# Designs tried in a protein design chat: VHH binders against Fibroin light chain (FIBL). Part 1

All scores and structures are predictions.

Target 1, 244 residues: Fibroin light chain (FIBL), of Bombyx mori (Silk moth) (p21828)
Amino acid sequence: SVTINQYSDNEIPRDIDDGKASSVISRAWDYVDDTDKSIAILNVQEILKDMASQGDYASQASAVAQTAGIIAHLSAGIPGDACAAANVINSYTDGVRSGNFAGFRQSLGPFFGHVGQNLNLINQLVINPGQLRYSVGPALGCAGGGRIYDFEAAWDAILASSDSSFLNEEYCIVKRLYNSRNSQSNNIAAYITAHLLPPVAQVFHQSAGSITDLLRGVGNGNDATGLVANAQRYIAQAASQVHV
Unless a header shows other numbers, all headers, positions and changes below count from the first letter of the chain; antibody chains are not in Kabat numbers.
F stands for the ipSAE by ESMFold2-Fast; E and O both for that by ESMFold2, at different seeds; each is averaged over both directions (binder to target, target to binder). V2 = 0.75 x the mean of E and O + 0.25 x the DockQ between their complexes.
[cut] stands for letters that were removed.
Atom coordinates printed by the task and the answers are left out, and those that the model quotes come from them; centres of patches stay.

## First folded at step 1 (VHH)

Design n04
Fold by ESMFold2, look of step 5:
Structure n04 (fold): chain B 244 residues (1-244), chain A 122 residues (1-122)
Amino acid sequence: as target 1 above (244 residues)
Amino acid sequence: QVQLQESGGGLVQAGGSLRLSCAASGFTFSSYGMGWYRQAPGKEREFVATISYGGSTYYADSVKGRFTISRDNAKNTVYLQMNSLKPEDTAVYYCAAGTYVYISESHEYDYWGQGTQVTVSS
């Protein structure tokens, strides 16, 4: 059908509220609509909206967790690094090759600590947006800024764990983010890849309800400080049960 | 074989409007992001607008508010509605298709059309 421009330059239609995570995600994305995004990030947004509209909990949980991480990265005015994500990725793939996951288990604390800061950063979009635009994203500091890790081995493990058509499509898009010369794109690629590692995905699967509540609060323009604390608690509890 | 065929170019006075069309074949249109680029004589090819497979849009600052990209998956066609045209919009306009491209990186599109000339007279 033919479309005419019937909206103001600063307004786009919101997604339809279907009672699934898709409406929560769509509302949350509105807070970063004014950020400069590559087409690859727009394509990830579309994949996550499609996943959030599925009837199964696992698709919705994955979409919610990834959306939260991406929104946090887009909200900071100056990108941080991906060192915590890269460390968990490399430690996991080393574990797959060697059968020794001790390094992977050691990497989880720093990684979920940074996930917790990303959740707090999302709440700051609502309560302190003027300061956040000048913020520097989290930076742990490592060689290459966390842009160098075994991307293909990680995605081999991710794709082997699921037959989801969304994951195959997402792999292609995230690979473009990984190969970008843009550090924000590289950081987003690392955090998506880390979120989807099978043991990490289980943490988010178990904590997704609390992350959904947080995104709903933020998406409605509400101070969600208590919801951040609740999501951090559920993530920490689920992370304590990780085994491989 | 993939084909992208632009149409709707021509000569128009400043302040006028044109609608460009790009008919696609040889691939699953609804799975591809579509974009418009333009190249003025003696200048580098530049990004104009893009639309994802799910309908999300993005525009170059120079055309925002004047141009609208849209798609019709039933007709395998992407459109560029160009309003309030200026002489600096004069260029060959190219349709492009890809699944994973940066907005500013024309070499990352998988397929390109032949182009259609748009000339805006003062």
Scores: ipSAE 0.000, ipTM 0.224, lowest interface PAE 14.9, mean pLDDT 79
Fold by ESMFold2 at other seeds, look of step 5:
Structure n04 (fold): chain B 244 residues (1-244), chain A 122 residues (1-122)
Amino acid sequence: as target 1 above (244 residues)
Amino acid sequence: QVQLQESGGGLVQAGGSLRLSCAASGFTFSSYGMGWYRQAPGKEREFVATISYGGSTYYADSVKGRFTISRDNAKNTVYLQMNSLKPEDTAVYYCAAGTYVYISESHEYDYWGQGTQVTVSS
């Protein structure tokens, strides 16, 4: 939905693969066509690269998980929806207000199921790039396509959970994506917001190593089929241990 | 900025009881899981008990029925009540905090305390 006039990318050196989160996500981003990125998405990419360069594991894990999710959403030619993300966001904020988290627990399966399907799309960037442009992203289905959720209540909880300056900057940019008329931008806003909900972030904290391995494989141009399966297994294992 | 301060350790006779406390600051306590771990001389650090931010508890088999973990979100404090203590419970006990709900061999807690010594005499 955005066309960027570009000089040849092959004249710009790629970051060196040193195994660190920052180089791993930087090299994975190289596989996303720049015409698939809005200016707001490019600003999120910058924040995530800076976050990945921090020395603490939590920042690195968050940057890796969000990068994987965004790349997956940008990979499909016809976007899926954000219904699983919107449901987990609303279920969580309802739980915070009411003390009843049963709806939130029920929302986790569909959300992490969509995360797992999105990981398959990331590998397709390497093994079937020509086919991916015509693919249709996963859709759970709901009224509004995933646009209807308590954005501000969710971000109140996210910002209260951490004193990270990156989250404050990210909030501003994600709010622009949330308010966009572009459905892909709206989906990315919902996905980022859902990833950062404190109990969801715990799952990605646990599984970030496997997601990092996947992004590293993709960034190096390798068929990552086994790495996708491994990341899906770790995410499912971590998600099964969530108790609120 | 983040601090976990353990207290309540000491010397106790076998069969006795101790209550460990861990006071937390510098983060939103009610959104974190808390755990207790211990390390005896010459051994690797081992899991003792954990409590999720929602209050669900889990215990190592070696302490089930004797130890109780609890939390007080109003005071930003997690507790370990240790009853029927045995010499094999002798260790440095560490408090840990993380967004991870339970122990995972592939992941670790975000914050650790400096530890408190528990010594159980025969």
Scores: ipSAE 0.000, ipTM 0.106, lowest interface PAE 19.6, mean pLDDT 80

## First folded at step 5 (VHH; from c01 with T50L)

Design d_L
Fold by ESMFold2 at other seeds, look of step 17:
Structure d_L (fold): chain B 244 residues (1-244), chain A 122 residues (1-122)
Amino acid sequence: as target 1 above (244 residues)
Amino acid sequence: QVQLQESGGGLVQAGGSLRLSCAASGFTFSSYGMGWYRQAPGKEREFVALISYKGSTYYADSVKGRFTISRDNAKNTVYLQMNSLKPEDTAVYYCAAGTYVYISESDEYDYWGQGTQVTVSS
C-alpha cells in the first residue's frame, strides 16, 4: 500500500481563496490567448474551472495545481520537456507493481524542482512579456521527451484513489493529449498525470494555498517573484513529508 | 467518407444577418470540437469561433457580441449565427473539426469543409 504522511498541524496549508479558486484560475488562463490553446486543452481548462468551483478543498487544490503547470508549459516560446513527469510516473507505477518505491522517492526531487522552475516561468508572463517568445522551458532530456510512460497504469491508480466524476472525464481528455502528435500536448498530458498521482496530489493538496496566491498575483498583473519563492518553499516542505 | 458540408452563405447588406450551418458525417461528431474560420482575398485564414465537444464557446475579438456558435449533436450540425454584419466580414467561411489542434494552428484540424462565400455589401 501507499501511505502519505499528513502535513503537520504547524504547517497547515494556506486556505484556498475562500471559494474563489474558479475566479483565480479563470483570470490566470486569460494570460494565454484562446488561439494558442488546442481544443483538448480548452476542454481541460473547462474541467479545471468546474473543479475549482466545487466547495471542497481537494478539488480546488487539484484544479489550481494543474492550472499552474499547464499555463507554465503554454508560456514558453520553446516548450521544455516532460521528462521529470515521465520519470515520476514510471517510477511510481513500477513501485505499485513491485512494492519497491525507492525509484519513486528518488524521482520526487527532480520533479518538484522542475515544478518550481515552471512557477517562475508563470511570473515571466507579467514581468518579461516581450522576452517570452525567446524563452525555453525547463528540460531534463530523455528518450521521447517525456512521452514514454505507462499512461494506463498511472490512470488506474489515479481513478482508484478518488470517486470524483471530474477525474473520469479528465482521463478521457488527457488520453487525447497523450496520444496527440503535438509535443506540447504530450507534455501537458504527462504533467497532469504526474500531478494527479496520489502521493504527488497530496503534496499539491498541502501547497495549494501558496500556488493560489501566485496565480492571483499573476492574474492581477503583479510581479509575483516573492509569491513564486513562497510556493516553492511550501512545495518543498510538503514533498519532504512523502513516505511510500 | 468524412464530410463537412457548409450552407447558408450568400450576399447580405451591411447590418444584416446570416446563419451558417455545417452538417457533419463519417466521424463521431459529439467527441469533436467544431470551428469556423474565414479567409478574405489576399489574407491569411483566421479563426472566427469554436465550440468545444462539451458546448463551451470561444470567439475571435473581431466577432464577439455579433456572432454566436452553437451545435446540435443529434443532427451532427454546427451553426454560426452572424448578426450586425460588416463589409470586413466578407470572406469564404470554413467549417473545421478537431480534438488535437491549437486554434491558431489551423493545419492541425482533422477535417475541413470546402467553404461558403459570405459577401456583405456597402
Scores: ipSAE 0.005, ipTM 0.373, lowest interface PAE 11.4, mean pLDDT 81
Fold by ESMFold2 at other seeds, look of step 8:
Structure d_L (fold): chain B 244 residues (1-244), chain A 122 residues (1-122)
Amino acid sequence: as target 1 above (244 residues)
Amino acid sequence: QVQLQESGGGLVQAGGSLRLSCAASGFTFSSYGMGWYRQAPGKEREFVALISYKGSTYYADSVKGRFTISRDNAKNTVYLQMNSLKPEDTAVYYCAAGTYVYISESDEYDYWGQGTQVTVSS
């Protein structure tokens, strides 16, 4: 019952709802309420809800994009890996140390492909909930599943780029997910860390309107197949513009 | 020195109520999540409730709607209000403190109390 549609190239994505992002993500979170969640994941939910309630676009965009990725990871019956995220994290931090970001630029395609596949899982919560236990999270494949990367250097860069008190709290919590023995938690930690790297965050900042539309559609119980395709397209377009 | 001291346990009739308290000292209480666990005779210790350092709460399915966890950061105390008690709630109740926990995984808190007995008579 999956249908893929293409949207017109001339469409302008809708912006984040002014001050309503918190209701959009809250409704989307309800779809994973019956899963066991660590207190660390519950704390991230609290932070993202608070960020979505801020009046500024950047906080709302970050909250929406992180929520979409986390829900996708929680919905997969068979977890994927963290390899695409770990590669972007390590290549970025290597670039910061060396001044050479060629490896980072090469890592972006696989990472945003990984993100796009996770967005498909979100729609499956509505259209195929009984089959989610057989769904497979995206996996790039690498030694150790991508659980080892330069976490502290990445977060140094993230925290240096922003005054947000939310990021300081988030760092402590994501560190618990990073150190977890649970692969789903590790994948979420890698996704959040990679998402918040300054040049990666620009992609999600530009794509947040389309991701918001997707979460609204899913949160209202609607088949969001076209909205997934639209979000994937806008992410790919924004990713083509990223430079360090 | 870290201390967690439970109180408020005892004997109560089925359908009754108890309020457990856990007084904490020796750490920055407002930075820690607090939880309640229980262990019945011959059973494994099980999760009851937790409250995050930001105030978010989570409950075991067996106690939802009957138990309420709360905290008072000014008094360094966490509470468990236990209503509509059943004989199945009979256990030693333990207070625990930790910065983060994995609810889907069995894992250790940083600090544990010595426990307080709750006995619910039929």
Scores: ipSAE 0.000, ipTM 0.262, lowest interface PAE 12.4, mean pLDDT 81
Fold by ESMFold2, look of step 8:
Structure d_L (fold): chain B 244 residues (1-244), chain A 122 residues (1-122)
Amino acid sequence: as target 1 above (244 residues)
Amino acid sequence: QVQLQESGGGLVQAGGSLRLSCAASGFTFSSYGMGWYRQAPGKEREFVALISYKGSTYYADSVKGRFTISRDNAKNTVYLQMNSLKPEDTAVYYCAAGTYVYISESDEYDYWGQGTQVTVSS
């Protein structure tokens, strides 16, 4: 019964794993069943595959890091909340308006801690696929579960910081996730929005190599426990160097 | 005005094949994701297949390996090739078009066709 979700030797050939970011992302996405993805998630997946195919490191790093976080959220059978992400979003946009980023700097530890806990869930796709429905996403607890934050101001800042046409397309899709009544969709919207804030995006830009290794391990069906720990360490190192 | 016109439905014996077509007009077809949904009597409409505007395909578990969705942007047409048909595939099949839709929420599609009946006899 357990082998039917894996293709047999005679089924359609998969993309060749050549170590490129696009191949790494594509193989990692194969672990998430299509019927567990909303159309909005499928559209984000498509954007990220295109970004990973670009020749520049920044596009590849963004695609890899977003993919890892989204897959981590989709791996939780019981969703966590968006509280850490919402706090970083609101603190950043308050900082942009006021010029005072102290609150934003204080929000980073809890946010990256939350990200790290979610990365543990990626490995469960490989080592405990039959137990995914029991996996619980991290939850900090706050009023409203972190569903409500200054979405438009955050995206104004994101779009002002980049000329990427991918971000304009992504904004429209993430807005659908933000407005969804599905808590998993709301959590993913908050994660993507927080991830793309310029100082946060730089953390993931600097840690993308370790995240790529993690996705490669998961996409190849390998136990990625050490790769998760490595990605968590590089994220923490990059986060300690944030200057705002 | 926007039109989605399904065709190719009918009666077929179990194990047989059928090809559905959906001809689109009145919008920029190449910019839209196209989907197939089905509804059996007394049941809710359910997702069957989706093809994105870039050509990526997605399927319900119940049809994977048996159904193939494709699109021809030159003809503004989306197809559903249905092989190894089973009696439980019996339903009205609807073509749908949208830019940002949730697989689990059919009300996110911008346009819907009128449907074509597929009946699979045992």
Scores: ipSAE 0.000, ipTM 0.294, lowest interface PAE 13.1, mean pLDDT 81
Fold by ESMFold2, look of step 17:
Structure d_L (fold): chain B 244 residues (1-244), chain A 122 residues (1-122)
Amino acid sequence: as target 1 above (244 residues)
Amino acid sequence: QVQLQESGGGLVQAGGSLRLSCAASGFTFSSYGMGWYRQAPGKEREFVALISYKGSTYYADSVKGRFTISRDNAKNTVYLQMNSLKPEDTAVYYCAAGTYVYISESDEYDYWGQGTQVTVSS
């Protein structure tokens, strides 16, 4: 369902092929040290690898987008917060309840801007790994650090929008991250939940090719500065076309 | 119930070695940065060493090459190996845990231990 005819300055974007997203994801995860991962994060990694192995584009696109967001968040030496994610989640769930999505539409720019800033951290795993331990993840400093959102209403909407059995299992694992006492686990829960909101997932569905190129570049050990910029551009383009 | 319990302090001769341990409970240890600080009588508490949740380390200039910080996520424990000890290393040593890895003594650390005494004699 991705239109490929008018995205190229020189070359048209590619659909994600069967099995290639799984390989890209696996290589990208190698940059996150297993001794620094929580058990819940490892369970998410396994679900995303399984999802990336499916033959359909939507599953692969979702797995790629979630992987990029999680790796970006884990790459900073000092964790950021999830305030942009919590805002978009609450704005969306308020819209579902009320029928008024104006607040949700206003939350998209800040959220995708935040996503774009996080993508810069992924490239730093290759070009400045020694400096990452002093980096501070993006933080807005809101009350609760991004823990204040209607988790259950968000997941009701996510699960209602899809017949994927992977989402049911993912819900259970993300709920453990949401209920953790650890701020980083809570942040990852919020980012995953925000990524899976139906209109947000559509943005990543449309930009997944560029995100895949970024993860492939990083996973191969390449300086991906241009791929970050490209992913940021495609995300912004897709986000500008959201109609809710 | 969050706890940080230091151990391994004591009396040691100058030039000797000592290993401090800090056992953690009540939080997801592998997701926290861990640090060591010390306070001598009549002095302000000062930074000694830190280790990020990913294993990156940083040391105060006064201890570089003599002290080594490490962590064991399976045992929820951070260590400070202290070699070539000097009388000026005499202090109460505190471990700290936080989601931010700062070398400043800001309020960013979430948890502190009660401390363990290290005394270096000649």
Scores: ipSAE 0.000, ipTM 0.113, lowest interface PAE 18.4, mean pLDDT 79
Fold by ESMFold2, look of step 6:
Parts: structure tokens; sequence; C-alpha cells
Structure d_L (fold): chain B 244 residues (1-244), chain A 122 residues (1-122)
């Protein structure tokens, strides 16, 4: 069976302040190259800023985690692929369909390892911005580059697990990214979808404080090497506790 | 039928100001991003400014600090306030609407206006 945890407005971990997550992600976004963004990506950015401005931890944690994933992907001048995201999405939706989540549990290590490596790219926006602009993002290589997954089944599970008013609007925008001809948009759709899968979202819910600290450091223009390491540690710890 | 109608173009002296308007009809304006592009004779069309459906703004480096894009969803209208105009701003200015677009030289806007001439004399 599948354990799906809904966010609660009464759950307040110590590492995220009311409303301050919106300012944190806004400053972090300043480091991403605007010349390569689509309007759909900009619309996701606006939804995430609105979610981060809510007074509840769950909305803030979701906004912070998605922002980190998007900024990491946009940080390299030539985008990598979304194969780690597509693999975890496919493994999860296969598990929902079959009742057998062994494949999904096996996909989590590689996915969160990839997330952790991508957090290093966020810090590079501050310490090596000129060189990073010409770099190539991580590419694991798979058929379709991470475009091949059951988008609708994934979003059915995401929407069923949450009563957030922002998720319905986000679904429509992310679906446009998924259907785009642009590989960067497709990758962003896959990363957002993977981050919002209920068991994955639980990992980010638990590690959001450390991710917020990282984005705050980067957004303030600080070398965040130690904050990257801390976020990687918290994500790994939370990922070890995933139950489905 | 979708329509984008630009207005407010004309002749101004260098250092002057002008405000362009683009009135939209035939689609759900509040769900679209809106952009301004310009094209001088013999040159490629270039990006000027973009405003997302939620109000985030982006500008070409050549106009940043001088031009301001804004939108009024109640009037289905996007504006371009152009200050400190230079002769190199002389071009036909086009309004465009799209649900997703690149800011790059290749655009995928769904709808385009017919353009309005802006001429900045020295």
Amino acid sequence: as target 1 above (244 residues)
Amino acid sequence: QVQLQESGGGLVQAGGSLRLSCAASGFTFSSYGMGWYRQAPGKEREFVALISYKGSTYYADSVKGRFTISRDNAKNTVYLQMNSLKPEDTAVYYCAAGTYVYISESDEYDYWGQGTQVTVSS
C-alpha cells in the first residue's frame, strides 16, 4: 500500500520563518539568467513566491524545494537532462498502479544523490558565475532525456494528496512546460513533478530548513559551500526515512 | 478573432518620452504573457520587454532603466513607458502575447500586433 501524507497548516518546524521564505527565494532567483526563461517558467516562479509568502510551513517548504530544483537546473548555461526525475516519477507511478513500490524505493538513492549534486551548482552561481554560464548541466542519459513518464498519473497522485489551492494552478502551468518543444522547459516540468510526488515531498518537507539556509546564503551573494554540504546531509537523512 | 492593437507611437526628440499601449481582445488576457519587440529597417526583430501574466517584468539590456512595461488586466492592455529616448530606439514596435515564449532571438508568441512606428530625431 501507499502512505500519502498531507501537509498540515499547524506543522511549524523551527528552520523556516513566517513569510520570509518568499524573500529568500526572490533573492536567489536574481542569479538565474533571465534570457533563457519561458513565460511558463516565469509563471511557476511567481506561484512559488506566492506559496513561500504563506504563513504555513508546508507551503513554504514546497516553494523552497521546487525553487532549489529549478535554479539548480537553470544554473548551467547548457541544460543537462531530467533522467533522474523521470526515473523516480515512472517508478512511483508504476508503484501506485501495481501496489509494489520496490522499484520506487530503489530509485530514491540515485534521485536524491542527483539533487545533492545539483545543489553544488546553485552555489556556483555566486562563486563562479562567468564560468558556470558556459558549463553543461549534469546529463545521466536516457531515452527522451527525461521526457518519457506518465505525467497525468503523477499529477493525479500529487493533486489527490494535497488540498493546496496553488497546486491546481501549478498543474496547468507545469503541463504547458511538459508539452513544450523546449528541452529546458521539459526538464523543469520533470523536476517539479518529481519534487511534488508525495513521498519525495515529505523528504523536502523535512529538509526544507537546510535548503532555505542555502538559498538565503546564495541570495545574499555569499559563498554557501558549507550550506550545500548541510543541505545534502539533511536530504540524505530524510530520504533514509521514506516509507511507502 | 484575436486582436492586438498598438497605439501611442510617433515622432519625438531625443531625450523625450513616449507611452505605447497595446489593447487586446479575443483571448483570456490575464492568462497570457505580453511582450514588446522592435524592428528597425534592415535589422532583425529584437526583444524589448516582457511582462508575465503574474506581473514579473524583464527587459533587454539596451532599454533597462529607461523603459517600463506594465499591464492592466481590467482593460486588457499592456503599456510600454519609454523615457530618455535615443535615435537608436527608432523602430516599429510590436506587441505580442503568448502562454510561453523564449526571450531569445527566436520567439514563439501566439499572437502579434501590426506594429506602431516610433521615430526619435536627433
Scores: ipSAE 0.000, ipTM 0.348, lowest interface PAE 10.8, mean pLDDT 80

Design d_L
Fold by ESMFold2 at other seeds, look of step 5:
Parts: sequence; structure tokens; C-alpha cells
Structure d_L (fold): chain B 244 residues (1-244), chain A 122 residues (1-122)
Amino acid sequence: as target 1 above (244 residues)
Amino acid sequence: QVQLQESGGGLVQAGGSLRLSCAASGFTFSSYGMGWYRQAPGKEREFVALISYKGSTYYADSVKGRFTISRDNAKNTVYLQMNSLKPEDTAVYYCAAGTYVYISESDEYDYWGQGTQVTVSS
């Protein structure tokens, strides 16, 4: 499936910015050194690039939102925690079991606040890349650092919401991140899982345009401070309208 | 059950070429990333090249442009074409397989081969 005829021994050129989701996320990923990515993260990156190249907006929006979340997490030299992600996952799965989503609705503010803080880190890849190695990612603080959540129940709900073959492939990879002994990998598993919960995915579906603009700005080497603020605002607006 | 068997190593003159092969069995080869690492005497094992399960390739700076990693999923085999070899390429070359490992974190690969010696004479 991979074409050998596109390989260049001398230099591998960047994808050209055509404003479409696939080029936007490809160019944003260029700011993360490949040696900072696990094989599983590289595999997720490939799935997201393929998803972004689909003709439907939902696939493109999902790829953009997940890319932003993963890059944000990889931007800090010292990982933050996944407590906001674990809380929203557990609150959602509790709601599915009980029929009572009040806890889930309450968890959304802290989770999207955490997402917003992570978006600031993406901009730092352009503004201050040398200082990122000393930065600490956002943390809410909880027992276990966000490793304790009902992974399988969450993915049952995610997979039930879509016939996407990309999600089935992604589940297998994210499960390996979840089972890793590496805390950064565990955090990425929680972030991806939380982003894909059906009501959370709706928020990112609505806000994906602003996230695309942010990633495009970063991918082109631009200071994206205003684009971060815009993405945070759209996410907050979409989150305020979540039902169940 | 799981086996990774390297072959194609040997003695070669500087500027020459070698092609390493790694035959895999006992796991779903098409679902795994495959990598090559090398270790010279008295040195730490270092990353050489990686090919993802979808075929994306990644290289250490020291080999970029000279080495090419490829895979044949029908034969469960990964290859390392090594061109313009230098004496500093002398090492035992190891094949590795994993679905989770940071490229720089070789101790977390799921499976390792036994290695094949490459010696580049000046």
C-alpha cells in the first residue's frame, strides 16, 4: 500500500498547504520530532491522516481534533496528567449504565478547560520550541494520574456510535497505549478515548473549523495566539450546548 | 512461537552495499511496526530505521539517504538496503517488532532478533 516511488533519498518534502484537513494535520505533525513518538503514536498519526483525507466532514473533524489533542500532549517536556480525560470517561460510562448523565455534564467544564490549556502548548511549538523541553503539561491532579477508567466500556460506546473502519483499527492501537507502562502513552490513550466519546465528539465536530485554523497557523510556522483563543471560545460554546 | 531471523550480514568494503533481511513468524506481521537497530562493541544499541505497519519510514540522521527500509507483508519480511557503507556502520544489526515503542526507547519493543554482523572495512 505504501509507494516506494515517492521516497527521496536526498530530502523528503513537506506536504503542501492546500487548506484541506489532511495537509493541515500533516504540516502540524512536522513540528513534533519523530523520535518523540512511539510506534503506536506514529500509527495513530497515519490513521488520522487517512481519516482526514475522507470526503465527509465528520471524519475530517475527528482527525483534526484528535491531532490537536495528541500534539498538545507531546509539546510539553514533562507530561501533564489525564485526570480530566479519565473523569469524563468514567462519568460518561457511569451515565450509560445508570441513565443519569448529570455527573457527565458536570465533568465537561473541567475537561474542555484542560483541552483549552493544551491548545496553548501547541502554539509554543512555533513561539518557543527551545523552552518546551522544560515545560510541564497541564495537570488537574488525581490518584493514579488519570490511568483509572473503564476503557472497554468507553470503547464499546465509541464503536457502537460509528461503522468507521478507522475507529476499529484505532481501538487496537489505543488499547496498547492504555496497557503501556509508560505514563505519557497512558495519557494519550485517555485523551483519544475522551475525544471520541459520542457527546464529546459532537463538540469537536462543531468546533473543528477553529481547530483546523489553529493547526494550519502552527503548521505554517505562524504565531497562533489569536487562533488558540478562537478555538477555546468555539469549544466552550459547543460544550455549553451538550445534552445528555 | 515468535521468531525474528536476520540475514544478509557480512564483510564489505567501504562504499559498498549490503541488503539485510528479517523474516518474521508467530505474530500478525502486517499489524506491527518493524525496526532495525545496531550495536557496535562497547556502545549502546542505537536506532537505525523503522517502517510503520502502513509503510511510513523513519531513519536516524546518520543513515538518512544511504539506507532504505522496506517491507513485504506477503513474505512476512522486512529489509534494510544499506548503500555507501562506512567503517562506522560496523555493528551487529538487530531486527525488532512492536506496536508501541518510542523510536528512541528500544527496551520496549515486543520482539527482537538475534542479530547479524555487518563489518565495513576501510
Scores: ipSAE 0.005, ipTM 0.365, lowest interface PAE 10.7, mean pLDDT 82

## First folded at step 6 (VHH; from d_L with Y53W)

Design e_W3
Fold by ESMFold2 at other seeds, look of step 8:
Structure e_W3 (fold): chain B 244 residues (1-244), chain A 122 residues (1-122)
Amino acid sequence: as target 1 above (244 residues)
Amino acid sequence: QVQLQESGGGLVQAGGSLRLSCAASGFTFSSYGMGWYRQAPGKEREFVALISWKGSTYYADSVKGRFTISRDNAKNTVYLQMNSLKPEDTAVYYCAAGTYVYISESDEYDYWGQGTQVTVSS
């Protein structure tokens, strides 16, 4: 009952600098380069840079969207939770299992609202870095903080939707993040998984140009307040077109 | 049987260079991140450098610009090139392997080497 074919090809995404998305991603990562990092997060960074170097827009858009989400989670001094991600994952997998996607459709607003809140944190790395390290990331509050969802069912659906070798590599690494003792790693696993759910990935496919602009602004050390607002607007517009 | 064996330590004059090696066996080396840590007598073990299985690197501030971590998956070996050595670099250097480790959580590494002594004289 989930049909990607409901998206019109006439809703053509903006160009995200074909062949250059890797440099945008690399510069944006510099803002979190000196934070404590796991080996798994470093491996995700490399996969996303490789995806951004591909010639196809879908790989570039996916890499850009995931990078923005990860940087947002790493920006706050005290991480937020992944409850919005866990909810959209569970609502989607319940829909696949049951054939009823009403719960998934209802989960999209809260999820993309949470994404929008996280984008505000990315700009704070530039304009308010001294205060950001004492900030608390956005949190919805739920049992387990967003660690409770059907990881394998979600990834079965993700991998069934694409032949990408990058997704197979990413699955292995994200599974390591999912199984980590570290809460931030668990949150990143949930966020990546939610971003890659096929209907969600289409929203980011349509809004990736605006997210690229945001990451470029931040990566160059520019105040990106207007770019955050623009990315939020494009995400909301794309989300309004989701049909499942 | 998993083994990490360090080599290349020794005595060197300040300003000199050493290249440490850590040879790995008994596990799939290309699937692991590798780290170097050091411990001076009476001090806690401290982070030196990390390299992911895809080659991304991170360094302690005290060694950044002077030390370079690298890996050779064909030889199952990780290296630490140590340039412009200072007496403060004197320590036992350990290599470690893991997949889910934050640098601040050094006790979460799956495997550790036995260590190699580096002594830097003035």
Scores: ipSAE 0.000, ipTM 0.349, lowest interface PAE 10.7, mean pLDDT 81
Fold by ESMFold2, look of step 8:
Structure e_W3 (fold): chain B 244 residues (1-244), chain A 122 residues (1-122)
Amino acid sequence: as target 1 above (244 residues)
Amino acid sequence: QVQLQESGGGLVQAGGSLRLSCAASGFTFSSYGMGWYRQAPGKEREFVALISWKGSTYYADSVKGRFTISRDNAKNTVYLQMNSLKPEDTAVYYCAAGTYVYISESDEYDYWGQGTQVTVSS
């Protein structure tokens, strides 16, 4: 016989059931039409759903942050560039080689500012879907549009910081995006790589709760303007705590 | 040299079924996503189904619940099981292989087959 009466008075709260990163991510991805996803993006989506299903917060936070960044980049009808991400990547890898992280510290403000601007696009999926086809993603302008950075040095640092089978598999897929002839694929590769740099990943680890709230709001079909502002504020606060 | 060869097309009555195959050679099949597209006379080529290299499947709304895509990496073959066929499914069906293409950018697939005709009569 099943001894179920010890749980009969307690039901799992709906917030816990709805609060799992995997359900939040899955509902948010429904707003991006499958015709707007490359084969490589579909593979990243699979990895992120698997990461979100892990029991540890770090995996869940990483999946949430990467999902938000990717959806933001897919939301514009005309892609922006990845110059902020490329600058963070190059500044970080230069710091690893030289021991001087001043350039990396200086790159964080512009990068997280750009991330914040991209989060506004996520809300547009719900409130202005017809206008997104004509929107232009944020662009800083630089040589190569954000394609010029040391991809392998960045991923050496990422993989050295964790022993995760998900990151090894993700590296292979992101490398395909990096080598693509498609500029949107290149942008997504740069932003995933930048998100996973160890000090940057720490910012998203600390701000993931607010990003989860944003994705939940969007996934429920709600105008998430206040949630965007909240996520931007928590990201800025976490970014101010970075020590390198 | 890379080849994608479709087979299994033909004439079938409405409500019937067909199973298309696409045999691949000349590349590492297990590293590629495989898709099916179709083109009716005088119309643009349209997406039908996609299976990722990890096995996740995606379908056009017009075929969801009727068509099933699958792959056999040991045989380097992708399949499209088409059930409950309608006259509007009449088209040349093409298989395609790619790793970096968006579904909406169908002309950026790395490789395309020659196509197989599917004709659904009333």
Scores: ipSAE 0.005, ipTM 0.345, lowest interface PAE 11.6, mean pLDDT 81

